# Ledger of designs, part 29: VHH binders against IgGFc-binding protein (FCGBP)

Target 1, 184 residues: IgGFc-binding protein (FCGBP), of Homo sapiens (Human) (q9y6r7r2070to2253)
Amino acid sequence: AECQAWGDPHYVTLDGHRFNFQGTCEYLLSAPCHGPPLGAENFTVTVANEHRGSQAVSYTRSVTLQIYNHSLTLSARWPRKLQVDGVFVTLPFQLDSLLHAHLSGADVVVTTTSGLSLAFDGDSFVRLRVPAAYAGSLCGLCGNYNQDPADDLKAVGGKPAGWQVGGAQGCGECVSKPCPSPCT
Below, E stands for the ipSAE of ESMFold2; O stands for the ipSAE of OpenDDE; V2 stands for 0.75 times the mean of E and O plus 0.25 times the DockQ between their complexes.

## First folded at step 24 (VHH; framework vhh_3k1k_2)

Design j3 (from g5 with T50A E100D; at its last look DockQ between E and O 0.86; V2 from the best seeds 0.00; counts 0 for: pae E 2.4 > 2)
Fold by OpenDDE, look of step 24:
Structure j3 (fold): chain B 184 residues (1-184), chain A 118 residues (1-118)
Amino acid sequence: as target 1 above (184 residues)
Amino acid sequence: QVQLVESGGALVQPGGSLRLSCAASGFTFSDEYMRWYRQAPGKEREWVAAIMPSGEYTKYEDSVKGRFTISRDDARNTVYLQMNSLKPEDTAVYYCAKEDWYEGEDHWGQGTQVTVSS
C-alpha cells in the first residue's frame, strides 16, 4: 500500500483515509508501533513541516527514513539530493544489497530489500510504500494499515498533532499574533 | 505489458500552442504518478512535468512553468501536456513516462516530435 502527502499538507493514509494537517513540527509518518512483525525490518519515517509564505499553511520540508542503522534524508532545501547519515551521496546510491536510491524525474526514490520505498519530489509530494507484512502493526500519520480507514487516527484521538516526535524550539507556535486559521 | 503512445507533436511557430496526448495501457493508470519528459538534439533527456494519481497535485520544471499544463483523464487512460507560448528551445522529442521503481528507470513510449521554428 501507499501513503501520500502533498501540498499544504494533504494526507492519504495507507488505508485510504484523507485528512489535512498544518502542523509545523516533526511528525511520525510511519513506523511499527511495538517493533516490527516477525521477519520484517524495523524502520521509522518522519516528516518535518514548515510554513511557506504564510502562518496559515505548512508544507513538508523534509522526510527522513531510518533503517538498517542509517538515516536517509530528503529535503526541499536540496532537491534531487540525498543525505545519508548527514552526508550527501552521489545518485544512484547503493547501500550494500539492502538499499538503493535513484533519481526519477524530480523525485528521489529510495527502495529497500524489505519492500519499503520512499519518494520525495523536492517540494511537497511524499510517497511511502509499505509491504503487506506490516498490516495492522503501524503507527503515524500514514495510519495503522489494518484496512480500516476509519480508525487511522484513533491512536491520537483524531488529532494528527499527536504524532509529533520533534521539531525546532517553538514549532507549532504562531510567530506573529493573532494567529490565522489554518487553511484546508 | 506497459505501453505508452505519445501523439500530438507538430511543427509550430514561436508563440504557438500544442496539446500532446499519451495513451496508456498494461497497468492501472489511475494509480500512477505520470510524467512528461523531453529530449532535444544533442542534449540529455530532461523531466518536464508530473501529475499525481488523483490529479490534485502537479509539478513543473522551471523553464515551462506558466506555459505548460499537465492533466489526465483516467477514464481514457490518457495524460496530456498543454503547451502554450512555445519557444524554439522547446523543440524536442516529448515522452510520456510511467514509474518503475524496481528497474530504477521509467517506462516511456517512442515519443512525439515537437518543433518550434519561424
Scores: ipSAE 0.897, ipTM 0.951, lowest interface PAE 0.5, mean pLDDT 95
Fold by ESMFold2, look of step 24:
Structure j3 (fold): chain B 184 residues (1-184), chain A 118 residues (1-118)
Amino acid sequence: as target 1 above (184 residues)
Amino acid sequence: QVQLVESGGALVQPGGSLRLSCAASGFTFSDEYMRWYRQAPGKEREWVAAIMPSGEYTKYEDSVKGRFTISRDDARNTVYLQMNSLKPEDTAVYYCAKEDWYEGEDHWGQGTQVTVSS
């Protein structure tokens, strides 16, 4: 299954639910919120979003995968590069037998032995692939992965901002004035 | 067995236009993120454009933005590159590509030669 975020931003969850969300905080994209299934690796994927001219929309600025006690970050501020634990690495990159990262077009692609894979195009397009072993165990903007798109935001009452995990004070949707009509 | 067959490359004058096609088989084309790359003689292959399976997102290398347009026709398993306002620096072999996250590089076709000269 693949979760996607692109544009300003459009989201498609692991269950195929589509929604738009213009917050500029840090948000949980996906994690096994009650622990991973037996034999599956724990992980957390977060995104940090930003405005880029228009204050009515946002874009994914960076995405961070935390897995195997390491932190891997991809960012629009340094496209086609990867930081591992805060340090830039040379691509292609191999971390022991645990994960590999390489360039594919504009994307940096991270592939793990746990079956998780993450791609970011250095602009705004995030793709997260999650193996079926995590079905029913996940939470975040990518949904709960139960093959029912209708319930993917129910844990936050239909409000994607409920997945905020960080960000500067006042970083939610419509953080600037004057706002487009829906915010005012 | 992935097959990608490019066509439409030609000799064109500066300022001209050209449309490349890539016929795809051996995989579920409608599910795939497709790209064009190019390689000039003596240079490294570089990505040129990419298109999402749904067609809703496209991305272009800066030097071709506004001049090139990537598109796809899922019914014909074909990806296209419309190239307008061609410049001599666009001279290269153009490859369409299917991504492969797990093998460390994309799958490419045999390429089609585009030559822009006055």
Scores: ipSAE 0.499, ipTM 0.791, lowest interface PAE 2.4, mean pLDDT 85
ESMFold2 (binder alone), look of step 24: mean pLDDT 82; pTM 0.823

Design j4 (from g4 with E32Y S53P; at its last look DockQ between E and O 0.66; V2 from the best seeds 0.72)
Fold by ESMFold2, look of step 24:
Structure j4 (fold): chain B 184 residues (1-184), chain A 118 residues (1-118)
Amino acid sequence: as target 1 above (184 residues)
Amino acid sequence: QVQLVESGGALVQPGGSLRLSCAASGFTFSDYYMRWYRQAPGKEREWVATIMPSGEYTKYEDSVKGRFTISRDDARNTVYLQMNSLKPEDTAVYYCAKEDWYEGEDHWGQGTQVTVSS
């Protein structure tokens, strides 16, 4: 299954639910809610969003995958590059037998041996592919992965901002007038 | 078996337009991101454009933005590249590809030659 965030941003969950959300904080895109299923690797994917001139919309500035006790970050601030644990690495990059990162089209793609994969196009398009072993165990903007698109925001009462996990002080507030629809 | 057959390459004058086509078979075309690449003489193959299965997202290499348009027709299993305002630097063999996140695109065709010259 593939979760997507693109544009201003448009989200498509692992269950195919589509929604828009213009928050500018750091949000949980996907992680196991209470640890991974037995035999599956734990992970956390977060996005940091920003305005780019207009206060009416936001864009994914960066995405970070935490897996195998490492942090891998892709960012619009440095397209076609990867930081591992805060340090730029040369692409293609191999982390032991655990994961590989390379350029594919516009994207930097991180692929793990378990089939979990993350891509970022250096601008605003994030794609996360998650194996079926995680079905029913996930939280975040990508939904709960239960094959029912209707309930993917239920855990936060239909409010994607409920998945905020960080960001600068005041990041989610509407500071311009007229505000985007969620703030006005 | 994945097969991709490009067509439409030609000699054109600077400022001209050209439309490339790529007929696809051997996979469920509507499930996949499709791309165009190009390779100029003596250079490595470089990515040109990508299109999402739904067609809603497209992405272009900076030098072709505003001049090239990728599109798809899922009923005909075909991806297109409309090239406008062509420049001599666009001269290359153009390849279509099915996106594959393993390094290197799988099963791309022989390509189609585009030459932009006075």
Scores: ipSAE 0.575, ipTM 0.810, lowest interface PAE 1.8, mean pLDDT 86
Fold by OpenDDE, look of step 24:
Structure j4 (fold): chain B 184 residues (1-184), chain A 118 residues (1-118)
Amino acid sequence: as target 1 above (184 residues)
Amino acid sequence: QVQLVESGGALVQPGGSLRLSCAASGFTFSDYYMRWYRQAPGKEREWVATIMPSGEYTKYEDSVKGRFTISRDDARNTVYLQMNSLKPEDTAVYYCAKEDWYEGEDHWGQGTQVTVSS
């Protein structure tokens, strides 16, 4: 299954639930809720969103994959580049036999032996593919992956902001008041 | 079998316009992201534009932003590239591609020649 985020920003969960969310902090995109299923690798994907040109909208600025005790970060601040553990690497990149990263069109694509695939176009478009082994075990903006799109945000009471895991001081707050209503 | 057939390439003057078409078959067209690439003489093939299924999102190479428009007609299994304000540096063979970001390399056609010259 595939989870998507694009634009200002639109989300499509692994189960196909569609919603918009204009948060400006760091949010959990996807991770096992209570550890990975047996035989599956643990992972965490987070997104950091930001305003661009208006306080009414946000965009995904960066996406970070934590896996195999490494941190892989893709960012609109450095399109077509990859940081591993805070260091830029040359693409294509191979981390032992565990993961591979390469350029595809505008995207940097990261593929793991565990079956995860992550793509970021260096602007705002994030795609995450997750193996079926994680079915029903996931949390985050991408939903729980239980084939029911209606409950994808249930864990946070239907409010995507509940998946905040970090962000700069003052994130989510208006820089200048009055605060505009978020765009849909 | 995936097939992509590009058409519409021509010789045009600088400042001119051209519309490329790509007829797709052999896969469920509406489910896939489509791309355009181009390859100029002596240069590597470069990405030009991407369009997602439903056309809700598009992205362009910086050098063509504001001049090129990618679009699709799912009913006709066709992706288009409208090229305006053409420049000599746009001269290249243009390729349509079926995106395959998670399994490997894109699938593309034989290409169509675009030549911009006075």
Scores: ipSAE 0.896, ipTM 0.953, lowest interface PAE 0.5, mean pLDDT 95
ESMFold2 (binder alone), look of step 24: mean pLDDT 83; pTM 0.847

Design j5 (from g4 with M52N S53P; at its last read DockQ between E and O 0.75; V2 from the best seeds 0.79)
Fold by OpenDDE, last read:
Structure j5 (fold): chain B 184 residues (1-184), chain A 118 residues (1-118)
Amino acid sequence: as target 1 above (184 residues)
Amino acid sequence: QVQLVESGGALVQPGGSLRLSCAASGFTFSDEYMRWYRQAPGKEREWVATINPSGEYTKYEDSVKGRFTISRDDARNTVYLQMNSLKPEDTAVYYCAKEDWYEGEDHWGQGTQVTVSS
């Protein structure tokens, strides 16, 4: 299954639930809620969102995958580049037999032996593919992956901001009415 | 087997317009990201545009933004590239591609020649 985030920003969960969210903090995109399923690799994917052009909208500035005791960061601040553990690496990049990163069209794509794959277009479009082994075990903006799109945000009471994991002082979302409408 | 057939390439004058087509077969077209590439003489093949399955997401290389438009017709298994305000530097063989994260490179056809010259 594939989770998507694009634009200002639109989200499509692993189960196909669609929602918009204009937060400007750091948020959990996807991770096992209580540890990975037996035999599956642990991972964490987070996104950092920012304002662009208007205080009314946000965009995903960067995405970070934590896996195999490494941190992989893709960012609109350095399109078509990959930072591993805080250091830029040359693409294509191979980490032992565990993961591979390469350029594909506009995207940097990271594939892993665990079956997780991550892509970022260097602007704001994030795609995360997750193997079926994680079904029903996930938390974050991408939902719980239990084949029911209706409960994907249930863990946070239907409020995506509940998945905040960090961010600069003053980050947040427009919660006081009237809020400007998204651009798209 | 994946098959992609590009068409519509021609000789046009600077400032002219051209629409390329790509007929796809051998896979579920409506589920796939589609792309256009181009290769100019003496240069490496470069990515031009991407469109997602729903058509809600499009991405363009900087030099073609505002001039080129990628679109798709799933009923016809066809992806298009509308090229306006063509420039001599747009001269290249244009390739249609199906996105592939796992094979190391995308699948593309034989290409169609676009020549922009006065």
Scores: ipSAE 0.906, ipTM 0.956, lowest interface PAE 0.5, mean pLDDT 94
Fold by ESMFold2, last read:
Structure j5 (fold): chain B 184 residues (1-184), chain A 118 residues (1-118)
Amino acid sequence: as target 1 above (184 residues)
Amino acid sequence: QVQLVESGGALVQPGGSLRLSCAASGFTFSDEYMRWYRQAPGKEREWVATINPSGEYTKYEDSVKGRFTISRDDARNTVYLQMNSLKPEDTAVYYCAKEDWYEGEDHWGQGTQVTVSS
């Protein structure tokens, strides 16, 4: 299954639920919240979002995959590049038999032996592919992966901001009063 | 096996226009991200444009934004590249490609030559 964050931003969960969310903090995109299924690798995918002029919308600035005790980051600040544990690496990149990263069009694509795969187009478009072995074990903006789109935001009361995991003070969705334009 | 056949390459004057076509077979075309790449003489192949399955997402390399348009016709299993306001710097072999995440690179066709010269 594939979760997407694209545009200003539009999210499509692993269960096909579609929603919009313009927060500008760091958010959990996906992780196994109660530990991974037996034999599956643990991981965490987070996004850091930003406004780009308009306060009414936001964009994914960067995405970070934590897996195999490594941190892999893709960012709009340096398109077509990859940082591993904070250090730029040459693409294509291979970490033993565990993961591979390469360029595909504008995207940096990371693939892993666990079956988890991630692409970022260097601008705002994130695609996260998660193998069926994780079904029912996930949480975050990408939903719980239980084949029911209606409950993907249930754990946060229907409010995507509940998946915030970081960000600077005053980050977040546009607050109507100080914004120069309408919030969506 | 994935097959991609590009056509429409030609010699054109600077400022001219050209439309490239790519006929696809051997996969479910409507499910796939399609791209154009190009390779100028003595240069490495570079990405030019991408279109997603629905056509709602398109992305362009900066030097072609506003001049090139990628499109697709799923009924004909064909992707197109409309190239306007052509410059000598656009001279290259143009390759149609299907996105692939797992083989370390996309799948490319054999290419079609575009030459922009007086």
Scores: ipSAE 0.707, ipTM 0.873, lowest interface PAE 1.0, mean pLDDT 88
ESMFold2, look of step 24: ipSAE 0.614; ipTM 0.838
ESMFold2 (binder alone), look of step 24: mean pLDDT 84; pTM 0.847
OpenDDE, look of step 24: ipSAE 0.868; ipTM 0.943
ESMFold2, fold request of step 25: ipSAE 0.648, 0.657, 0.681; ipTM 0.846, 0.848, 0.860
ESMFold2 (binder alone), fold request of step 25: mean pLDDT 84, 83, 84; pTM 0.845, 0.848, 0.848
OpenDDE, fold request of step 25: ipSAE 0.900, 0.904, 0.902; ipTM 0.954, 0.956, 0.956
ESMFold2, last read: ipSAE 0.682, 0.646; ipTM 0.863, 0.841
ESMFold2 (binder alone), last read: mean pLDDT 84, 84, 84; pTM 0.846, 0.848, 0.851
OpenDDE, last read: ipSAE 0.903, 0.899; ipTM 0.956, 0.955

Design j6 (from g4 with T50G S53P; at its last look DockQ between E and O 0.69; V2 from the best seeds 0.00; counts 0 for: pae E 2.5 > 2)
Fold by OpenDDE, look of step 24:
Structure j6 (fold): chain B 184 residues (1-184), chain A 118 residues (1-118)
Amino acid sequence: as target 1 above (184 residues)
Amino acid sequence: QVQLVESGGALVQPGGSLRLSCAASGFTFSDEYMRWYRQAPGKEREWVAGIMPSGEYTKYEDSVKGRFTISRDDARNTVYLQMNSLKPEDTAVYYCAKEDWYEGEDHWGQGTQVTVSS
């Protein structure tokens, strides 16, 4: 299944639930909740969102995949580039037999032997493909992947902000008050 | 088997318009991020536009912004490229593309020739 985020920002979970979320911190996009299923690789995908032009909206600035004891970061600050463990690498990039990264149009695409694929267009469009082996075992903005879109945000009480895992000091706060209403 | 068939290419004058079509088969079209590419003589193939499965997000290379529009009809398994205000530098073979996440290589059709000349 595929999870998507785009724009300011719109989310489509792995189960097809649609919602909007204008947070400006770092959030868990997807990871096993309690460790990976048997035979499956552990992973973590996080997104960092930011304001662009208005405090009423946010956009995905960067996406980070943690897998195989490595950190892979894609960012709107460096479109069409990939950082591995904080260092820019040449594309296409191969990490042994475990991971491949290449350019596809505007996107940097990362594919792993675990069956995970991550793409980012260097602006706001994130795509995450997750193999069926993780069904029912996932947490984050992409949902739990149990084929029920109605419960995808249940773990955080229906509030996507509950998936915050980090962010810069003061993230989520208005720089200038009064705070504008989030755009939908 | 994945198949992509481009059509609609023609010879047009500068300032003219064309609408390209790409008929897709062999995969679940509605689930795929579809793209257009083009290759001019003596140049490398370059990305032109992309459209996400929902159709709610589109992206364009800078040189075609405001002139080209990508769209899709999932019921017909077809992606389109409306090209307005065509310029001689738009002359190229245009290709429809489907991603292959496993092999790291896109699927392409045979392409359709667009020629812009006075």
Scores: ipSAE 0.386, ipTM 0.741, lowest interface PAE 1.2, mean pLDDT 92
Fold by ESMFold2, look of step 24:
Structure j6 (fold): chain B 184 residues (1-184), chain A 118 residues (1-118)
Amino acid sequence: as target 1 above (184 residues)
Amino acid sequence: QVQLVESGGALVQPGGSLRLSCAASGFTFSDEYMRWYRQAPGKEREWVAGIMPSGEYTKYEDSVKGRFTISRDDARNTVYLQMNSLKPEDTAVYYCAKEDWYEGEDHWGQGTQVTVSS
């Protein structure tokens, strides 16, 4: 299954649920929040979003994958580059038998032995692929991965902002009040 | 078996326009992220443009923004590159490509030659 965040931003969950959310904080994209299934690797994927000129919309600025006790970060502030544990690496990159990273089009693509894969185009387009072994065990903006699109935001009462895990003071606010339209 | 066949390459004058086509087969075209690359004489292949399966997101290399447009026609299993305001620097073999995350590179077509000169 593939979860997507693209544009300003549009989200498609692992279950195919589509929603828009213009928060500018740091959010959980996906993790096994009740522990991974037996024998499956633990992981966490987070995104940090930002405004870009217009205060009405936001964009994914960076994506961080934590897996195998390593932290891999892709960012719009340095397109086509990868940081592993805070250090830039040369692409293509191989970490033992655990993961590989390479360029594909504008994307940096990270593929792992566990079957988890992540791509970011250095602008705003995030794709996360999660193997079926995690079905029913996930939480975050990408949903719970139970093949039911209708319940993907239920854990946060239908409000994607409930997945906030960080961000600067005042993140997520519209600059003009009321601002439902300009923040789309 | 993945097959990508580019066509439409030609000799054109600076400032001219050209549309490249890429016929695809051997995979479910409507599910795939498609790209154009180019390779100038004596240089490495570089990415030019990409388009998501739905067509809702496109991305371009900075030097072609505003001049080139990528599009797709899922009914004809075809991806296009509309090239306007062509410059001698655009002279290259243009390749259509299908994304592949696992082999370390995309799947490539045979290429079509575009030459921009007086």
Scores: ipSAE 0.453, ipTM 0.760, lowest interface PAE 2.5, mean pLDDT 85
ESMFold2 (binder alone), look of step 24: mean pLDDT 82; pTM 0.833

